# Designs tried in a protein design chat: VH-VL binders against Large ribosomal subunit protein uL10m (mRpL10). Part 27

Target 1, 224 residues: Large ribosomal subunit protein uL10m (mRpL10), of Drosophila melanogaster (Fruit fly) (q9vpl3)
Amino acid sequence: RGKINIQRPKAPHYERARVVAVTQPKYPELPKAKSCFKTRAERTQQQQENPYNEIIAREVRNWLDHSRLVAFFHLSSITADDIFRVRVQLHKQNLHLKSYGSKIIEQAVKNTRYEAIVPLFHSNHCIVFSPDPEKTAALLRIVRRVPQMVLLGGIVEETMLSRNQLVAYAQMPGLHAVQAQLVQTLSQAPGHLIQQLQAHQNSFVQVLDVHAKNQMNEETPKST

## First folded at step 1 (VH-VL)

Design i36 (from i3 with heavy chain L99Q G100Y Y101L D102T S103D S104A L105F Y107I; framework fv_imvotamab_arm2)
Fold by ESMFold2-Fast, scan of step 1:
Structure i36 (fold): chain C 224 residues (1-224), chain A 118 residues (1-118), chain B 112 residues (1-112)
Amino acid sequence: as target 1 above (224 residues)
Amino acid sequence: EVQLVQSGAEVKKPGESLKISCKGSGYSFTNYWIGWVRQMPGKGLEWMGIIYPSDSYTRYSPSFQGQVTISADKSITTAYLQWSSLKASDTAMYYCARQYLTDAFDIWGQGTLVTVSS
Amino acid sequence: DIVMTQTPLSSPVTLGQPASISCRSSQSLVHSDGDTYLSWLQQRPGQPPRLLIYEISNRFSGVPDRFSGSGAGTDFTLKISRVEAEDVGVYYCMQATEYPWTFGGGTKVEIK
């Protein structure tokens, strides 16, 4: 039984705690004549040399490599309490909602087969990971109730899928071999898929929401 | 089968050096963190530190920082725990364990008993 | 460091009866990402530890359904619905929310 009376002070990300203990004494040497106010270039250089990003990038790469289901979402403004409730619901289905900065994502996927996802993270975003691809249907059902989260696409069994392809996968029967073949078949036009995954505009998000609602209405049995 | 196999029991004198091993098999060795856990005779578990074998990045518990060295050789899928100078208080069972995605240790080695006495 | 306190220290139980172990942390185990990194380990006599439960309530692969975990914040419970002879051992809770990772002191489950 949980006891939550007031929002408890959040612990820092555990990887951040690790890095702070290791790297906090290290800092870039600066010329003695530099003021307390750093230029944008100096701040950018310090951020690029930040070893903290290396540890978190390993975490991201580890999640990507060990998850048989990865779903990418645009995330509109949402309260901390609301997103926490979504995390709890997802976690009950072995679905793990994570948020990482764009620089960390880029560092994690640079020179890997996942590099094509980088443009998805130029706006507010989040990722859902799961070792169980059978949970795609549960994921879409939960997220359907969260209008602030808009599905952009994902990766299933190491194959990049567009939003529509993920929806199709979720509707497949639980025959693992048939689902694996379907994923492979759907991935036969990867050029178009990459472009679809890289599309990210507010107007487009609204169009996707309308289309999703229309598709849900068309799922009525025996409606042709 | 995913397995971690540790080196055999050691009996040493105070001041001697020691290096024990933990060999991984049946999985992608470089994709998982390896942790070391100490269990003193009749007592509970103490986390010592972890290593990411792909680049040998290490993190230690403050209680063990400077007391031990953790390393790994990914070419032979083996992690190591090393002391430059043993103390009688180092007498314990030492376990290596693989870190799961959710920061839980899912696969454990059989343990290496280290006895340090004069 | 986060201190993990387990109760009871020992739990003698009759075969087929339930057993319950509590774990309390000195600070909330809710990570800034919203997840709670609390796991439970079983150590049978003369054997290495074995993962039972991770992130409060998720059973690890191959773990019997008689084991269940629950809790939130600072108070967590491991339950064994019907204790079997093979369940004899010491049970540990562990937190990975904050470095250094810390373990509970252990609870010994014995047949009486």
Scores: ipSAE 0.007, ipTM 0.478, lowest interface PAE 10.9, mean pLDDT 77
Fold by OpenDDE, second read of step 2:
Structure i36 (fold): chain C 224 residues (1-224), chain A 118 residues (1-118), chain B 112 residues (1-112)
Amino acid sequence: as target 1 above (224 residues)
Amino acid sequence: EVQLVQSGAEVKKPGESLKISCKGSGYSFTNYWIGWVRQMPGKGLEWMGIIYPSDSYTRYSPSFQGQVTISADKSITTAYLQWSSLKASDTAMYYCARQYLTDAFDIWGQGTLVTVSS
Amino acid sequence: DIVMTQTPLSSPVTLGQPASISCRSSQSLVHSDGDTYLSWLQQRPGQPPRLLIYEISNRFSGVPDRFSGSGAGTDFTLKISRVEAEDVGVYYCMQATEYPWTFGGGTKVEIK
């Protein structure tokens, strides 16, 4: 009586195996969260052959030319849902989140003032565009809560800024606020000068008054 | 000048369809959300929904979901609010407004009065 | 839905006197992005609403300095330092922190 090796159950009869194979609930492969961002490889392959690349490159140029704020982010593993959420948040602030292939970016900025940004696009990345540089603080606030988005740098008012510079810029009072402060400071300066000038005059008058009083007291004959 | 101009007053009967318009001018229409707000006679403001004209992304208030359709034609910088079948209860002033960058409505249309009476 | 409750419903004010309007939300209006999307609107009789204040305390362009907004979390206040005749109307708070966006019930400012 051959010892039934319990550790290696005999493969079921081929008919049973077929039935089991057919009756195994095909669990729908959890839709692999299709990263809304095509892998770099997929993006690169699609970009080589498509006359559409020029159109997209033109779009990128248009965004760059009309944006006063451009921020570059590295994207780590982020779900489509998370990206969507961030996009919605940014959109509320009139911040436009876009993702382009590196080749498209290269094509778009070739022979332009933006050519220096090309090295930033070696990995999965996204770009945020805004017509309003004052939204830098809002952008950073939103992105700060998204660990999958790493700020690489940006362009503000046609000036390329490092990550640190962009953060510093966001902390600065808006141009109008600075101007207002400057005007206020300048408006206070004359007041201070007048006070200083008047202080000397007042001091002089006080000294003279004391002197006059002293002279009057000396001239009052002690009526014995 | 940045402005929203709405279509004129409408008088309709129950069951009729209606589409009112809001035309934006003086700004990049595609870059700003447009919201619709209802104000019933003698009542307060009610948020109906918003649309992003660039891609026609739309969000509705649950109270208005399925009751109205918000759309936009960016080529003519116009947003729309439409009813398939009007009710007497739809009688109200309807405002379109541009969403400011701070999620506030900074520019308002003059309003469209919709009167639905038998 | 976030319920916005305004008080008072009516605010009769003497010309030149201050007015204060309160808006309370049923939950915090601090958005996940850290901002509070509370705005104040003025609606004069027969006119569309006008933006006064955005993000609690920021005066919109062209709004007189007699208007000020304050508050945090769930409690917000609109103040008019010196009420003028042109200030007559209904004032609304609005939250845009969560969908659906909601308005307060309105406060009617009238001249005694």
Scores: ipSAE 0.020, ipTM 0.512, lowest interface PAE 5.8, mean pLDDT 83

Design i37 (framework fv_imvotamab_arm2)
Fold by ESMFold2-Fast, scan of step 1:
Structure i37 (fold): chain C 224 residues (1-224), chain A 120 residues (1-120), chain B 112 residues (1-112)
Amino acid sequence: as target 1 above (224 residues)
Amino acid sequence: EVQLVQSGAEVKKPGESLKISCKGSGYSFTNYWIGWVRQMPGKGLEWMGIIYPSDSYTRYSPSFQGQVTISADKSITTAYLQWSSLKASDTAMYYCARLSPYDYAYFDYWGQGTLVTVSS
Amino acid sequence: DIVMTQTPLSSPVTLGQPASISCRSSQSLVHSDGDTYLSWLQQRPGQPPRLLIYEISNRFSGVPDRFSGSGAGTDFTLKISRVEAEDVGVYYCMQATEYPWTFGGGTKVEIK
């Protein structure tokens, strides 16, 4: 037989996957008499205050602080096997694909310069980290083959970049060119960069909504 | 897991119409392009065209434009290749294959093929 | 149209020996985005094609490491380091850089 629901696919980062699995929010059943008016979130907060959330949040913070390249993606439905293959391809380029719950990300970035990224994680998301910003071109090449991952923006050398700026950065071959772009980005008002990242998220949601509506319209029977 | 299952072999006479199918399963059908490839007996592979099932956008090889029609029905996760009037020269094995949604990609999974024989 | 020329047409090899297949395009396969959309397919007798290599040198899932791809621009090579009995079949290169997408004429690998 060998295949059961408890058995999970083994990832290259097995120890890490185990810790993440333990810290993932679970929704235990409460007696109806005591919980009929409580939301799922409220019940989870009361029963799932576990110390592992702090450990994972600290790890996320360390990834952010020690990665010179951070890329943010919207993630649509994807199979475990497909995401595993993407993770393996990225790992060969020293690119580390991570997925965390919004609460853990919020906890990790509270009171830091990265707090402004929290709105990007309202829906399904993933993050790619690397200590090597020269891998931006390799990252974009790999994710172009993964339609379920949509680039929202990123952070390069502690500088917030929009999707278009990150794509432009990937095309820069030399240190002088990179420095020139970062100087231009740093001279912009921080609010403008944040607005661009939020606009990309909103634009993607709008595109996804239009696409879904078009799919529903196409599914309606045509008489002829 | 990912499977493309094609309809069975067909034997037809010149002038007859035909519609063959390719059913996708084990993945999000609307997120991937489907291509059709012809292989004449004892010959190599020829790209015929592609379709994006989510909006039925098609692109044909110039050699096949006007010769065949490619379509898809996303409600039953099935792509189609159709002839209005078959010719003896249409005798071939026809494969469907999955492509990533990115335009200039590769075919990663292939159907088992549908043999079409057209003879008088 | 980009014409894809494969050599040799037939490659008889002794089991355990290496095999090399060449693919030449009539024009550069480097796309305007900087990538090269060259893939290699294997077709065993009576079977549908199977993806081996995509974007010049990347092995597809489940493909043995004895298969490797290399090349740039207009000249590409598929190598099998140690041919096994199950490697018998026809190998095709394919370009997706420019419409119409085109295949090489195929190279038949046979055991001598």
Scores: ipSAE 0.000, ipTM 0.406, lowest interface PAE 18.3, mean pLDDT 75
Fold by OpenDDE, second read of step 2:
Structure i37 (fold): chain C 224 residues (1-224), chain A 120 residues (1-120), chain B 112 residues (1-112)
Amino acid sequence: as target 1 above (224 residues)
Amino acid sequence: EVQLVQSGAEVKKPGESLKISCKGSGYSFTNYWIGWVRQMPGKGLEWMGIIYPSDSYTRYSPSFQGQVTISADKSITTAYLQWSSLKASDTAMYYCARLSPYDYAYFDYWGQGTLVTVSS
Amino acid sequence: DIVMTQTPLSSPVTLGQPASISCRSSQSLVHSDGDTYLSWLQQRPGQPPRLLIYEISNRFSGVPDRFSGSGAGTDFTLKISRVEAEDVGVYYCMQATEYPWTFGGGTKVEIK
């Protein structure tokens, strides 16, 4: 029984080929689910010289500075509709779901204590901001129902936490600040987040340098 | 609920200084741009400028550059518009407005307006 | 500066009838990011402006469905499918694609 070479299937006889061509169900191209989030490539292309980046970067920085809870998520094959639903649910809990391009994030966190987060933004990602660290449990409850949102880590009370640490924090009763510090001290295991942060540190610095050169565009929101 | 509350009506003479205020509430004041819009009596709307309260970054319309000063005090969630020397031509309704939370390219919430009357 | 031209200046309408307002820009309002930052505002007599439509066709929260926006590039339209008494006021288009941001001259909608 001749091993069917799966890599180079012999072209079927011309008659069979014609029959197969005609009998192949023309599946309507499933409308490409319009993702509310532009692909990385699309975002990168659009951001290459947009003076608006400065405005958005300021927004991002402000969110980071004023949020007591920040959570980072990877988005895997999520539809615009799903994102919208999640956003609404989060909003009801005073949780703010945002998505930014990598370049914007880089610009926003340049020369700040948040520079380490840049490597997290290599694919489709979103960030959830909250002024209330007590909402961590609510956040996790909501996103658990959304398998397309993968928790990567977060910042609670100015402390960076791995995924596991964040989960632990949400389960702890009492003073959240003390809890966050305790979790950080106890969890010395290099989480996936730490590994990712370290692996791309050099690339991050290079990218930041490139962005620094672009920062000279003094333009306020939506100026060409 | 998002609210912008402006200071009361002002009656001034030419040459006087004036500072009017816009207080934001019901949202994170530092995260959103505030803009000022002038409306002369019986006329349309004129964009004056915008400010980012977090760092007080400001952009003016060329028509208003050097004519007014836009500022903000984030500690009390208040934006300001001020004149060093008022002119009769400054008589107008002045509105503050918040820019949208996502694109910062449209005004989603507006103050009630402050009427400024400059007369000799 | 981008000049925004609205037509008509005044639109007397009968209750229950449709109204249409045009806004033309002196240049394309498509921003380099691909979005078009055209918005429509309503100002009722004695009131501050209110946002109706943003980015050409998106209704702001709380805005009735009788309001709709359309257009592209330099030509934009606000439509009211059925004018109600509360719709009386001046309507403005605004561009925020380029600085300085500019408003149209306004269109006054009145009941006949």
Scores: ipSAE 0.042, ipTM 0.545, lowest interface PAE 5.9, mean pLDDT 82

Design i38 (framework fv_imvotamab_arm2)
Fold by ESMFold2-Fast, scan of step 1:
Structure i38 (fold): chain C 224 residues (1-224), chain A 119 residues (1-119), chain B 112 residues (1-112)
Amino acid sequence: as target 1 above (224 residues)
Amino acid sequence: EVQLVQSGAEVKKPGESLKISCKGSGYSFTNYWIGWVRQMPGKGLEWMGIIYPSDSYTRYSPSFQGQVTISADKSITTAYLQWSSLKASDTAMYYCARHGEIYYGMDVWGQGTLVTVSS
Amino acid sequence: DIVMTQTPLSSPVTLGQPASISCRSSQSLVHSDGDTYLSWLQQRPGQPPRLLIYEISNRFSGVPDRFSGSGAGTDFTLKISRVEAEDVGVYYCMQATEYPWTFGGGTKVEIK
């Protein structure tokens, strides 16, 4: 399948999420372990779940505050191996693909300017972060080959942008001043932007629903 | 170049305090976890604990909880492992290691600090 | 804690011949996210450990392709297709699926 060249791997969140995940055992039980160690482990796990969510939420807030580019995606079914390869390609461009649970996103953005993004994460999702907004074009080129990832919108230079506005930003030549001016020109009121992002997500869901229904053909039952 | 450089070998007596260091360079220090691993003479590797330098959050192996303190100073990109009172059983090689996003584990290791505790 | 058992304790091999190391976990290493966080490390005499393989079978940057990893669930194998003199050392498996992270006891690869 090809060779992976990883020059400078980084990301405390990936490692932190793994450490937190390791403390959350969800596996089948053995009889003797269940009667003694399993019951104790389950009690300990329940007590510590809340604190770990707060830790990951702080990391998410840090990524949001220190990234000049944040892109939101709907994520369809994709293999772990395929998403890992996408992560490697993105990382080479200083683009960091992250996936967080909806509750962690809620905790991270609660009482912040980003609170309005919460509805985007009620379905399967992922986020790409970067300190370099000039990489938006590279991001869209890579994601173009990944049909399972559908762009919903993003944040560039602290300004929330719809999918179409983010695509327009990516199409500008590599001129920092021109790109910064474009962000200012494309910016919209928060309410209007959120409605557009929700509409795009709903339109995409409708398209998927119609497509699935048409492909199934005779699969749709009738209640009447 | 990404590297972790540890402090030099230490010879101590039981009951003495000790603080050894692990200095990171060539990467964003605050964005990576730093772990500590013990290797007793002629024995295998034991994971001691981990720290996230950005907020100094720590997690310890149950076997080392209360026996050592892990800390970090992000202004000088350095992590620390500290004992308040050394025991002869603390004689070992101590390694620090970085955890990278892509590798789910210890991708960069320090050269090791040998700690000898004898009367 | 998940206990990691390695066999054999010592593996004397002839130069150019293959070597195989087994690692068995006391419980499944499949994480709730579907991934398996099983790594292999190499420690040459007098040197710090180095990462060889991560997530069962993925070779780390700069690691020769004579090294390969395989396995699933609780049984994992590290193979060296043609042992070279520089491969002498102790090899460790490690799990990061459950806290605390744990290492195997190590397997010493020697030339006979």
Scores: ipSAE 0.000, ipTM 0.430, lowest interface PAE 15.0, mean pLDDT 76
Fold by OpenDDE, second read of step 2:
Structure i38 (fold): chain C 224 residues (1-224), chain A 119 residues (1-119), chain B 112 residues (1-112)
Amino acid sequence: as target 1 above (224 residues)
Amino acid sequence: EVQLVQSGAEVKKPGESLKISCKGSGYSFTNYWIGWVRQMPGKGLEWMGIIYPSDSYTRYSPSFQGQVTISADKSITTAYLQWSSLKASDTAMYYCARHGEIYYGMDVWGQGTLVTVSS
Amino acid sequence: DIVMTQTPLSSPVTLGQPASISCRSSQSLVHSDGDTYLSWLQQRPGQPPRLLIYEISNRFSGVPDRFSGSGAGTDFTLKISRVEAEDVGVYYCMQATEYPWTFGGGTKVEIK
């Protein structure tokens, strides 16, 4: 007596199959709670069909250019409700949480100084914008309570910083103090500090350069 | 209510120093730029410079660079415009203005401070 | 420096009639981010300036619908569809695309 393979039941007779097909209760697919964040596939599809991609890309550029602090986060299985809560908390600190499709980001930053951020947007992500670089500490404090938000990096004063650099920046008492300390550290740094700083030297120089350039550059600080 | 309140009218002599103030209220003072604008009697508006109160980052118009100092005290939500040595030509109305949201211009203005410099 | 030229210098208008003010910049006001940071300000007699329009055509909160802004690149226009008595004052265009920020010379709107 052949072992009834319970895992692969023999296809019922064609007539029975028809009856079973008709009598199977069509359970309405529970509306998949539309994540406030569209899946990558949904975003990609929407981007192909949306004539407003250029408008959105321009918006992204505007946010980037008007922000002195930009932080990039990976989102891991976060609910719409959780996102909303975080958004509210951030908003209270004048931090703006935004999410854009990867293609839109690519379009927005193409041939710009921000092009290096494109690799950060391969998965579900969000961006936090702030006009105040001193809000970095506040930002990190808020997001620490949200394990689904993983800091990837950011831009401070037009300089791209790694996660660790942002954390370090947040621990500093202030931008001027940090600049002073950086200058002092750069001037006084024995060999070990040089190595740590060398790893970040370009970033620091860029921050200083950006600061200097911001002082020199005729580009208008955008209102926050 | 969001508002900027400036210090009162000043009458000074040439060579004297002066510091006028602009106090913000009703909003997060540290998160918005403050600009200063000069208006000479019967003339148009002139942009002088701006400051970000959070870190006191400041930019000046070339025409006013070295002529005035813009500063801020975020603890009392106040921005300042100061002269080390006034000239008769400094006689004007001075306005402070807040930069608005990310896409907005100067959306909130002080009432102005009249500075008169006469011998 | 970007020079902002306004025309006319004076615009006498009859109540209820439209008014138009032109502002030209010496160079394009399109910022590298793709936006144009041109604003229109109104200054009534004895009052501080008030923001009317930002980014060419966006009305600031509380600004009446009779005010509209248009333009692109170097040429910009402020229109008042129906001038009211409270519209009397000097109007300024302002660019914030490049430092230093600069104002137009102003246009005086008055009632005939």
Scores: ipSAE 0.007, ipTM 0.490, lowest interface PAE 10.6, mean pLDDT 82

